# VHH binders against Uncharacterized protein YOR385W, part 22

Target 1, 290 residues: Uncharacterized protein YOR385W, of Saccharomyces cerevisiae (q08909)
Amino acid sequence: MRGFSGQPLSDDDNYRIEKTQRNTIPERLHFSRERNMPIASIFGTRGYFVFSSEQSYDKFKQTNFNISTLDADGVGVPLFHIVQSYNVIGKITRSSPDFYIYKYVLQGVQDPPLYSDCKVICQDKVFRLCKILYCEIYAHQGFFETKYDFFYPSKTQPVKKYQIIKQSNMRDLYSTLDGMRFRWHVKFYSDHFRLMFLDEDRLNYSNSNQKERQKPDQGKSKAPDFVIGHYTRTFSDILPRSTSKCSNLIIGEHSKPDSLGITTVPDLTQEFACQGALIHYLLHIERERK
Key: E = the ipSAE of ESMFold2; O = the ipSAE of OpenDDE; V2 = 0.75 times the mean of E and O plus 0.25 times the DockQ between their complexes.

## First folded at step 7 (VHH)

Design j3 (from a29d with G50A S59Y; framework vhh_3k1k_2; at its last look DockQ between E and O 0.01; V2 from the best seeds 0.00; counts 0 for: pae E 17.7 > 2, placed apart)
Fold by OpenDDE, look of step 7:
Parts: structure tokens; sequence; C-alpha cells
Structure j3 (fold): chain B 290 residues (1-290), chain A 120 residues (1-120)
């Protein structure tokens, strides 16, 4: 029950990220640390908020987002706000997003805007806080799979797009980022998702296992899963308050240990966080339907 | 400054029809989802209908489904509410709203409202 002690969730073997410097693994995945990213709900608001760290989440809770408490790193400010479109209930056309992910952007007041569509939330003499539309998610339901297209309108051209695929008969999600393949794997009756990188060897193994699920497990040594992240509800707040932690994303990252705020989150981490936010929302929807 | 001006409210008989208009100014209309709300005497304001920024999606409160239609004309910066088969229960001040996301929560910019009265 030691989850209260601010100790990195990484102390539990169940939530560890594999650190590797293997040449067969893309350098981008040579992680040096784990970023713990709480996903929270706020009473009276829609959707969920993703924080860049536990410390950021804690600060947010303490200050209720008082601008006077902002620092250069943006600790205490959510990184993302994911919301479901109202259109989902009456989606007539596939032209509207199913989900929106907004990003909070903290900049110096003297800095040029990073994003063209920056809605200023608050500003002091030093900092400007903006909320921007960061990502649009389009869901396409097929007979055998659901596809989720991630579209980043605020990013410089070419617009970055990637897709998550969920097969109808499986809970797992597959994604491709910059040519790299990933799997969000979840065990039966669990809400713990493990993010795995699928290298060529593992891809072959996965393909073979789909074929071999028909053949008895001949002793082929299961290539160890390269786990690079987690989604878990294990550390959720027990009692709902005005602000409640609903889940955690644990994402491998190559960054400095003191990177706690929204200004220091690498792009790859942000992408995984967007995926994690979607997963969280989808799970919520599933629970509400039951 | 965001401005919304409702019009079209009137006294009508049960079963009658009415079309409300909301003229918008002071913002990029095409970028905003638009909503209609209503507030009956002694009741809380409730949403009635909404239309996406693209106009591709519409949704309605259950009590008005099949009777009301929301539409938009971006060239005229106007959102409409066609109300058919009006009932006394539809009597309320109707408000147009432009929907925007706030820091923690989304909010609506409001017009002044227009009175709709359904009475025999």
Amino acid sequence: as target 1 above (290 residues)
Amino acid sequence: QVQLVESGGALVQPGGSLRLSCAASGFTFSSYAMRWYRQAPGKEREWVAAISSSGDSTYYEDSVKGRFTISRDDARNTVYLQMNSLKPEDTAVYYCAAHEYGFLDDFDYWGQGTQVTVSS
C-alpha cells in the first residue's frame, strides 16, 4: 500500500520500464527514466486531465490552479485535457472528431506564440498560459476493428498523423509512431495496460503466436516483452473529491530527472500520453455502458 | 467582443411552428459549436439543441427530438432553431450560445434571449 509515499511507482516490478541501450532498439527508446503521469477528473468539468508528474498533480490539488504558483516549468498545470465530442451521440458524418485533446502551453510573455491558435487562459508579468487544440481523434468502427486516427492540427506541416487499431475480439491496442510499432497489452480482467515496443523479432513472434495458438507451445523461448510504459488504475484516489486521480500513465523517457512540468515533456512522451488518455476514456465509456 | 442576438420569439398556439435566429458577431463563427438553451419560469436553464462547428453533427434534448431542428449558416454568421409541433411546455426564454472551452471547463457565450410562448 506504499503508493502514498510519493515513491516512484517504478519500485514495483509490475510497473517498471525496461531500460536498454541495445543497438537493435531505436535510440529514441533508450529511456533513462520513467515519467509518472496522473490522469484526473475535476468535479464540474468534462473529460480528463493528464498531468506531467505526480508533483504537478499534487500542486494542482493544493492550489486549485492559482496562477501565482506557476513556475517556469509549469508544475501544477495539466499537460492535456481530453474531452469527448458531443457529436459522438449524434455523429451523422465521419468528418467530426470523436475526441479532442487540448494542451496547456506555458511560455514567457515575451516569447513568440508556439501555436497559432493559442487561447490565453491567464497571463502575468512573466508567463503566459495558453490552451490549444493539440489533437483530434477520429474513431472509425469497422466490423472487425476500430481505428482511431490521431490528427495534430497545431503541428507544423506536414501534419503528423498516426493510428491506433483495436480489434473487436481483443482488448489490446496497436499503434504505429514514426515507423515504430507498439502494443498496448492488457490481460484478461485487468485494466492494467502495458505499452510494448514491437521489434522485428517480436513482430515475428506475435505473428507466429497467432498462427501457433493452434499448435501446442513448443518450448520456443518467449522473447521478453520490451515494456516501455503502463496504464494503471491501481493508484487511483479512493474517495472522489473535487479533483480525483483516476489513473496513472507511466512512460519511459529520455529526459532529466527533474523534468516535472509541462515544459519538459518530450514529444514522444506526449504522444504516448495522448494514447493513454484515449485508453482511459475508452475504458470509462465501457464501464458506463455496463 | 462576442455578441449573440436572438430573434424570432413569439406567441404561438399549440401545434404551431416558429423559427428562431441568432446572429453572431465578434468572433470566428465557423469555428464554434453553437447551442440553443431555454429557461422556463422557475426552472433552470437547459440545453435544447447543439450543432458542431462544421455543421455535420447535431444533437437534441430528448423532449425536442423530432420536433426541433438546429442549423447554421456560416456565411451569415447565424444559427437557427426550427421549432415544430410546439407545446405549452416549450414556453421559455430561448438563448443562443457559442460554445468555447475554458481552462478547466467549457463555457458558453450567451445572447440576451428571445421569449417563446406557446398558449391556446
Scores: ipSAE 0.035, ipTM 0.426, lowest interface PAE 3.6, mean pLDDT 84
Fold by ESMFold2, look of step 7:
Structure j3 (fold): chain B 290 residues (1-290), chain A 120 residues (1-120)
Amino acid sequence: as target 1 above (290 residues)
Amino acid sequence: QVQLVESGGALVQPGGSLRLSCAASGFTFSSYAMRWYRQAPGKEREWVAAISSSGDSTYYEDSVKGRFTISRDDARNTVYLQMNSLKPEDTAVYYCAAHEYGFLDDFDYWGQGTQVTVSS
């Protein structure tokens, strides 16, 4: 369904993340708050845009890319732009990525460019807004699973990568990041994904022995899932020549409540946002094929 | 009760061959895709090979492609892994698994494993 002001009604109360100081959970996952990151389509463009906050999205809707004054915190501009690769030959030969993720960054006008492929979108007398290639995604499709390899090109640092795995005929996705394992879990006829940290002790227990099926009234686990994020689809109005919100990513992080712009999004939040952007695009592709 | 029982693991010399078997019971074997996984000491369990329920399609992890062959015999409810040109890096416990489309991972069926050791 659709809502006034592009903010739909919530369909349940499952948008919150787990907050803990438990020693068994890695310290970098001891989050203090949730960041809501709208994903939107923008008229006249391919792909989808991720915003750092609802407030940033709302401000952007008023200006699009016709921005005369750049906010120092980067409120009112996108954070990421994900597009499917146009190079059909390169995709078939596996010589080019299946998806690109571009990032919007603010720089002082006197600072040197961060990347040779930087595209200046706009500037004022203090800041310029640049679009850079942030991540390339290669899809390796097999009969039983598809693996999505994330490459983060960097001139000043070695390229780092991680992988998302989607098993065939299953909608859940699994990822590893900095030695930690995660699951984007979705119930069968839903578009609500929960991002969960997989406890290494629980994972090793499950892999080392064959488990009998649990009785229906016992559930799947004695401990609650450790939820650190959500992807939820938004049903909003699509108007001619307009920007429309398609979905929301909710991701746990360490930040101040007034951290609304692109300059203050933590690195870990950005990495999960890239995963969420891919999920959004894959859902679009699935519906297009039906 | 679902059971998967692996057998055929042994100590072999580099360049040797082994055939692993996995006998299945307690479910309709012909309706399931079957997979082999392995776990080396100190490593996470990894996928090795898979065969469709019809047997018409087979898939292999890159490091075993051309050396390993997965097959199935539905009359005997058994899946096989023929392992040729074995290397020390192939040393692991090998597990048989069955997955049903539309199942969550918690409903995967696993065997107990069979040890393969490749050394001189």
Scores: ipSAE 0.000, ipTM 0.118, lowest interface PAE 17.7, mean pLDDT 75
ESMFold2 (binder alone), look of step 7: mean pLDDT 82; pTM 0.827

Design j4 (from a29d with G50Y; framework vhh_3k1k_2; at its last look DockQ between E and O 0.06; V2 from the best seeds 0.00; counts 0 for: pae E 16.1 > 2, placed apart)
Fold by OpenDDE, look of step 7:
Structure j4 (fold): chain B 290 residues (1-290), chain A 120 residues (1-120)
Amino acid sequence: as target 1 above (290 residues)
Amino acid sequence: QVQLVESGGALVQPGGSLRLSCAASGFTFSSYAMRWYRQAPGKEREWVAYISSSGDSTSYEDSVKGRFTISRDDARNTVYLQMNSLKPEDTAVYYCAAHEYGFLDDFDYWGQGTQVTVSS
């Protein structure tokens, strides 16, 4: 499985997304390509970094955090940095974020800041690189489910918020974005999560299956899953180094093939990436507790 | 050197009001989002309020929503916390924090705190 050449992991059917132009599917989900987004850990730092492409990750590795040379697309710069709050120990209900997601933002030096809380971390004659607080995640543990509230403080009002729900008895995660329902599905004994869009037909089927789990209705053909993304650890670095790839997010999007850097990542992709980053962190926490 | 100095803490009766101030120095105040935290005796420090660098965005912990208001005066390098309808459960040391973003890491600058006591 030659993940070597920056080629989309799409050669493996297991990591492909469904491309569709069906009218029953929201146009926003008519994806034309897959974005491969490495999640990495860096020695001496907290949390994880999400990259916009394998190429970006590779460039980052080569430069060893030397960001003195910024290109227009921001290749070689992480897109996100997710960290766990220091206060996360054991509280069922917290009024403080459990996780923070920072975003790296590349802009022209003459451009007004895109975000109000833009901390310049690097600047040359043409570009400035900022780090901003992009997302706060609040975890609420209930008896039967855990809810994760995503809050985007840097976005202009109305503030965008959405929730991920994880039931206590299942590993799957459910989210709603802009009225669209999604499921991160994982098989037993696997860490491979498939991101699925839940259309009306599938929702009905799911509801019916929950009701009908009493009677195996032999006849209703299972509607095919509309897979639009993946989380996988399959392509992780074998040997820990100063920078280690821990996992990959593969997200469908409608973008140009040459969109490799942080400046060209669609908003929807960014949202899924935030979800994926959380999933990665949660899995890490789970493993450490064992 | 970055310095944050909180003031305005006092003993007040339930239902009373206080205005906390946090004077900042040693950094470009206007470029930083500011936060208020509080720590009650025997409890962990908790987030109370957030204001963006521009002042256009604010957020509050649920228990203080509608009662507390965070604001900032960049000309004075000061962030404020107006606290109304104070309750005994609001008793805590209140801290001002400025968040520093590093490329690979981040941290908060903290003040020494100011004591707020709500008691009959």
Scores: ipSAE 0.295, ipTM 0.657, lowest interface PAE 1.2, mean pLDDT 85
Fold by ESMFold2, look of step 7:
Structure j4 (fold): chain B 290 residues (1-290), chain A 120 residues (1-120)
Amino acid sequence: as target 1 above (290 residues)
Amino acid sequence: QVQLVESGGALVQPGGSLRLSCAASGFTFSSYAMRWYRQAPGKEREWVAYISSSGDSTSYEDSVKGRFTISRDDARNTVYLQMNSLKPEDTAVYYCAAHEYGFLDDFDYWGQGTQVTVSS
C-alpha cells in the first residue's frame, strides 16, 4: 500500500514519478518503480551510451568493452548507443538519418542468429553480445518547429514511427506514442526535463460556460500532469581518457527492483529512453555551439 | 576494392516499370544494410528505401510506398529496386549505398548512380 512517501532529503527525491491507479491514466503507465539509466561518454568513441542501471554503469567502468565473462542479465554493458550522423546533405533531404540509436542484445551462443543486422561485440562460452541498429531519427527543421521522426527497423515490412515536435521558440518536446500524448517539460534555463502524460481532459480549451467558468479549486480540469520520467544533468569532473557519466534518465516501469541488466528493460521504458537519449544529444549540441 | 555499381536506369513512360540493380564487391555483402537514394536535377539527394542485412526489415519513403520494392540476393551480392507505376516526379539519378552494420560513419560506400527518366 502507499502509506507514505518516505523522507525526501536528497536530490533524488525531486526525481520521483507518480504511481497511480487512476482510471483516467492508461494501465501501461501504472508504474511500480523508477529505473535510473545513466547516460555516459566513453573515451575514443562517438556519441553517448545509455545504461540500464547505475550498477550496470559502475560495472562497465571496470571493463569498458574488454569483457571476458558476460552476465546472464546483461549487467555491465550498455543498452543503447546514440550517434549523430555527419551526412548533412542526406539529413536535410531525409536521405540519411540525423541520429542513429544502436541497441546491445545478449544472446546464448547456441541461439539462432538475430533477424536484425548485427555486429558481435564480444562473447564467452555461453553468451554473445551483439549490437544492432535499433532506431533512426530524422530531423525536419522548419521555421516554426522541428519534427523528429523515430523509425524502428523491424523484422517485418512495417516500420514503426513516432514523432517528437519541438517548436522553434520553446525547449519543451511533445510526442505521441501508441495513441498516448506526452510532454518533456523544462523550465527556462534548466536542463531538468520532466516527462509527463497529457490527459486529454486537461487539454480541452472549451469555454462552454463563458459567463461562469468552472471554479479552479476542485474538479478533473485541475488534475495535475502525470509525471512518468525525468532527464537530469550530472555535474562531474571530466577525467581525461575515461568514461564519464553525463546525465541520468529516470523512467517509470513495471519491473522487479533487482532488474539491473539489459535483458529485463521493458519495451516502453526503451522507447522513452530513446527519447531521452535524443534530448541529451540536443543539449550537447546546444552547449557546443555556445 | 569496395565497389557498388548501379544499373537498369532507363527512359520510361508514366505508369511504366523498371528494376534497378546494384552489384557489390570488395566487402562482406551479407553483413551490410543497403539503401537506395535518388537525386533529381537541382534538388537534394533523398532517401528512397532500406533493407537490413538479413532482408527481414524494409522501409520506404512515403512517396514511393506501395510502388517500389527493395530486395536483396546475397548469393549474387546484389540489391534491387523494383519500381512500378512510375511518375514524372520519380525522374532522378538513383544511388545505392552500404553502411557497416551497427557502425555508420562518413565512410559510407556509394555507387556512381543510374539515371531514371519518366517522360512521354
Scores: ipSAE 0.000, ipTM 0.145, lowest interface PAE 15.9, mean pLDDT 76
ESMFold2 (binder alone), look of step 7: mean pLDDT 82; pTM 0.830
ESMFold2, look of step 8: ipSAE 0.000; ipTM 0.124
ESMFold2 (binder alone), look of step 8: mean pLDDT 83; pTM 0.834
OpenDDE, look of step 8: ipSAE 0.274; ipTM 0.663

Design j5 (from e12d with Y98H; framework vhh_7mjh_2; at its last look DockQ between E and O 0.04; V2 from the best seeds 0.00; counts 0 for: pae E 15.0 > 2, placed apart)
Fold by ESMFold2, look of step 7:
Structure j5 (fold): chain B 290 residues (1-290), chain A 119 residues (1-119)
Amino acid sequence: as target 1 above (290 residues)
Amino acid sequence: EVQLVESGGGLVQPGGSLRLSCAASGFTFSSYAMSWVRQAPGKGLEWIGRIYTSGSTSYNPSLKSLVTISRDNSKNTLYLQMNSLRAEDTATYYCAAHEYGFLDDFDYWGQGTTVTVSS
């Protein structure tokens, strides 16, 4: 028995983001479109894969990783692969990540290698597809909260990218990215997370709102939340030896409508996609505990 | 051509033991970390454990007391020893390989061998 209801992807009202030119909202969040990024399981591989578009996911289903021809935009390959670690030796002897996020990158065969430790997945006469370690996630569970630290791997010392905080007894997650504050909000018994920008000015106004009537004048009484993304589950047939879509991430971004492949996903979209991938994995872990 | 071929599956009584083998060819076996993964009927994939090129092992904590993974590089063979088998261990068992340094990402998979635990 499930306590969650999956939201259909095609419900436009539930998957809309705010598209604004207001000066009170940082310019980086003045999005032009939504990007739908399917999350899927792939037979024979642990963890989950994030795709840059539905079109990329659909193409990948035809080839898996047996790819004979790469296109310039990188349609038909994953963007990210998130996996949970069970490395007991690393936990005892040295710190080890709780999750790894790998990224797929497309390079020209004549370009110098960007990463000394990349794994070449496939190559044609023009392009080379490589898999690199993109991010390590460390979970620190406390009595009042669990902190998820995201690190860039490097040759010397990992550099912390940002932190996500999940408070105990709450499902919402909070993060600060590039000085901006965010909330992944979910209602009870739902798996639909809404990614919201937390404007300090709007929060201050909302905190000063007195609820003596409990029905303030909605025309001017408070500002609504600024929603910039969504995570939604889809019904998934989990069959042996199949590639199955599990969920969708919908993230606002600055991009052209024809940006379908991995080479044109904006950096900010990639950061939110990593957060959404973690959310997906945490929901998987919760379901396995039931 | 890379091949991983599992064998040793079959019917076993509850409380019994079974050793599975995975014969590898077409790649440098001693340079790859190896894993066992299983899928029970109607369930998703479950990682059992991994053996590194050094011979060190790492196990799914819920299975650690029941399984032992070993390798014989001279025979290009991976082994899974399972003890005290129960009905919930009924599954198709796969071996998998991945390049050292890319943990929990598998390059090659076998076709699987079926283990049934019943009387």
Scores: ipSAE 0.000, ipTM 0.165, lowest interface PAE 15.0, mean pLDDT 75
Fold by OpenDDE, look of step 7:
Structure j5 (fold): chain B 290 residues (1-290), chain A 119 residues (1-119)
Amino acid sequence: as target 1 above (290 residues)
Amino acid sequence: EVQLVESGGGLVQPGGSLRLSCAASGFTFSSYAMSWVRQAPGKGLEWIGRIYTSGSTSYNPSLKSLVTISRDNSKNTLYLQMNSLRAEDTATYYCAAHEYGFLDDFDYWGQGTTVTVSS
């Protein structure tokens, strides 16, 4: 049983999440482990694929989309596929999604469909792999900020809608999930994003720091940022192959150690993964424009 | 033969309401997600909204407050309710079927029905 080495290849503290039991932190964020989620490009396909684990990615590299036997946990199958809408039709009308995130869903062949709109990718005697539209992302560009609305059409009502806000003058992204506020923070000249939870104290501080850039750092020991995830390109594949890892998402979660496949990814992790996928795409777009 | 036939279009005054229908035949209607799309004169196609096989709906955020999509599988009919119509809503309206609900993959299209909003 190859132990879930969900740990980044590097024991570098730079890629670890904070494990806390602090009462000021929502219980949902008292994570017990980290999930390492590769983001990869596949030759001949558009967009990027998010995998549920390094092990899943590694297995996929061996089989590609020619899956003869499906793993019960969904190891070896991508979790998400994010694509950008083709500019021609979508840009003309502010009305179409800018990005689509598809989800791969593993189901028993005898089970009723979990999702009504499922494209069957492959099927064996026991399992069926479906590709569904999981999330639509609508970008709204303002003068000072861009808002990204995440719409989940497959989820039962009420429709969950989340938003990411990126200010034009900053690289950081702010998101709200289930009333919790998060920040994807990136340092200057870095592509390493840290996902942090913003507690009330920190929210007040961030608002004040915009104003107080001028006030001398009175020694108030800023509570360390509660980092719950990472986006990094540090572990990207060096050699281009048919399947190439482009980046990694490292996300804190509550899950079993043997949770390597797509069937056991917590909802919160999936949401962060969608955000991470978007971040990855946005960075790509930025690089292509340079 | 697969057919999608839109109806209900016509001339309407600003502020008026209109209900469009799309009658489907020649395929298993209940197995398809359905979308409404419109094309204004000289403009590209604009997606209005989608109704999944489950009955769940998704709308263009710009139009969400003005449109409601519904379906009756027993009648193989798709509906588009439009309220508070404006001049800019003048367009040919199409219903489209897409088996898996992907907006980039429409299997069938209607011929369209024209809506003109004018005083």
Scores: ipSAE 0.015, ipTM 0.327, lowest interface PAE 7.0, mean pLDDT 83
ESMFold2 (binder alone), look of step 7: mean pLDDT 82; pTM 0.818

Design j6 (from a29d with F107Y; framework vhh_3k1k_2; at its last look DockQ between E and O 0.01; V2 from the best seeds 0.00; counts 0 for: pae E 19.1 > 2, placed apart)
Fold by OpenDDE, look of step 7:
Structure j6 (fold): chain B 290 residues (1-290), chain A 120 residues (1-120)
Amino acid sequence: as target 1 above (290 residues)
Amino acid sequence: QVQLVESGGALVQPGGSLRLSCAASGFTFSSYAMRWYRQAPGKEREWVAGISSSGDSTSYEDSVKGRFTISRDDARNTVYLQMNSLKPEDTAVYYCAAHEYGFLDDYDYWGQGTQVTVSS
């Protein structure tokens, strides 16, 4: 078992997140670690699978998702499965989801179902593994922007909803979660997305920069971007196999270092992972159109 | 074998109402989320409504919200679609689907469909 120490994929600062305890930053963003989350494709299946750790992904590959190898944390089980709706092709009405994100949920067999739509896909004497519809994504294409609405139908009412906005002339994506604003930033020549928290100062700066695209204000020291995550294809598998890693999400979180499986992934991390999964899919679609 | 049989389709006038039924057999009905789809001539099949396995959650396409109601009777292994205030645009073959969650794949089991025609 290659002891992948919860260490970042690379010592490269390019894939590190900022750790802070600054009072100006929401406490939820005071991250203590980075979670490395592989996104993989599986031959013969649709969509992509998001894993909770490299270790989980590796175990999955080794065991071919054999339930006998499951542990209490759910290492070796994908966290998410994102698929594109069949109805997307020729979609006249925007009333149906464009993407579905399913979640794998591991529970004790004696535990009450965590989700109402828990479809048991396998069970032993100790564990029950369910697959549930976790998130619906609705794409709304406007003239200047595309909006992606995320709905979580399995959550308690009211249904949690947030939106990602992509401007037509930009590759960047903007999202709002629980009143916090985020930006997935990507350079034009790269597919490396950096997830950034936009604080008030930075929001003002961004707004000013949109205005100031006219005057290169030389003097205002750009406060460094608060990077809290990454999407990258840098560590993708070179050779296509039955299971192939396509990309990685690196997300900051406040969790224990030994949190490797699906049972202990923070909600915020899951939300970012859903966003990352969408980004990955959108990039795929873009590449296929070229 | 999973079997879904839709019924209740008819010709109705605009503003009319219909209730579609889908009788399910060959699987544990209560464990499945059920969905209604429709396909108009020359158009792609589109999602209309869904109900969770527990029946506690329902969802609808925007165009049918407030007019259509999905419900289920697990004792009868039947899912229903109450359609009120029908419009010509609602004309389509309506399909019932049981949603399967596989390890790696998800898919729907389909019925044969029932024709709904809304015309003056």
Scores: ipSAE 0.059, ipTM 0.471, lowest interface PAE 3.8, mean pLDDT 84
Fold by ESMFold2, look of step 7:
Structure j6 (fold): chain B 290 residues (1-290), chain A 120 residues (1-120)
Amino acid sequence: as target 1 above (290 residues)
Amino acid sequence: QVQLVESGGALVQPGGSLRLSCAASGFTFSSYAMRWYRQAPGKEREWVAGISSSGDSTSYEDSVKGRFTISRDDARNTVYLQMNSLKPEDTAVYYCAAHEYGFLDDYDYWGQGTQVTVSS
């Protein structure tokens, strides 16, 4: 028993995040735990749903939106729903989103609605569950890259949240969020994406002669990758007329282990979950072309 | 500072072949996608070919597909354009360009160009 405690776990070790505190790493990324966020296909619906925890997904499988009692923390309901847009006119003019991300929010029934354009999904005597438009994604396909712009919806001028860039015929995705740069890296033979903070130092050399004078030593090593999340596919049986877990997002955050519902997911975790939802959808689209 | 220097432009006969080179300095070459453009007199500059920073992906304008091949040598900080089955319509000044991929504030660097003339 003791002889095996020091051995690396096989697949579980590949899903860990970096918890080292470094001065070059923003304090917002000094995470203490991983949140597992299942992505599922729900029978009779388009798109994919992101859940705040495995426990929330497991509870949801028993009810499938036929919910008679809402949990105060929002366990047993999805957090996000990503769908591909079918607005034909907007697609032709390139003026409408390519994807919508909806968010589920829990409110007290006695409280005034916070969202004028929400759709009430269900309610009990204490809570109501609302679905709101959270994010719009615009895809701009260029010759060498596709840019995915994430926007907060607005009736006047949309506010861009961030951008994801995918080079043509490459699998890695790059994003910038609040001035921080990230890479979703995937090996050629895998569907396991690792979300990394890019701790890149840009050296300022005024000319090439200064670089050539600095002969590198043979033992110089780059700093380890600063991994803050993962996307992994789940292989499960095809179940007719059922909800199926398709993949998992594992995202670093600073939260309590018993924070399982939608009401306590940190804002940064939510943004990475939206990126992971897009990745999942893009992989689905690629598989359908084969 | 940053420099891109094209070479290999020449006068060639129709059906001939030519290889262009673009030597890069002053930046981390392996981080940049590289592209070739051309500009004939009185025309706007047009894209010809591109290669990703990793070298795994290449793309071509339709009229040069099957005739032109882009490649890169990161050890020599050089991108190449092999041009086969040249036609008079390929006559232009050819430019290489570098584009930092994956970031919102991308900057393009351009070379000075090299003249290719296809004539009997």
Scores: ipSAE 0.000, ipTM 0.126, lowest interface PAE 19.1, mean pLDDT 76
ESMFold2 (binder alone), look of step 7: mean pLDDT 83; pTM 0.839

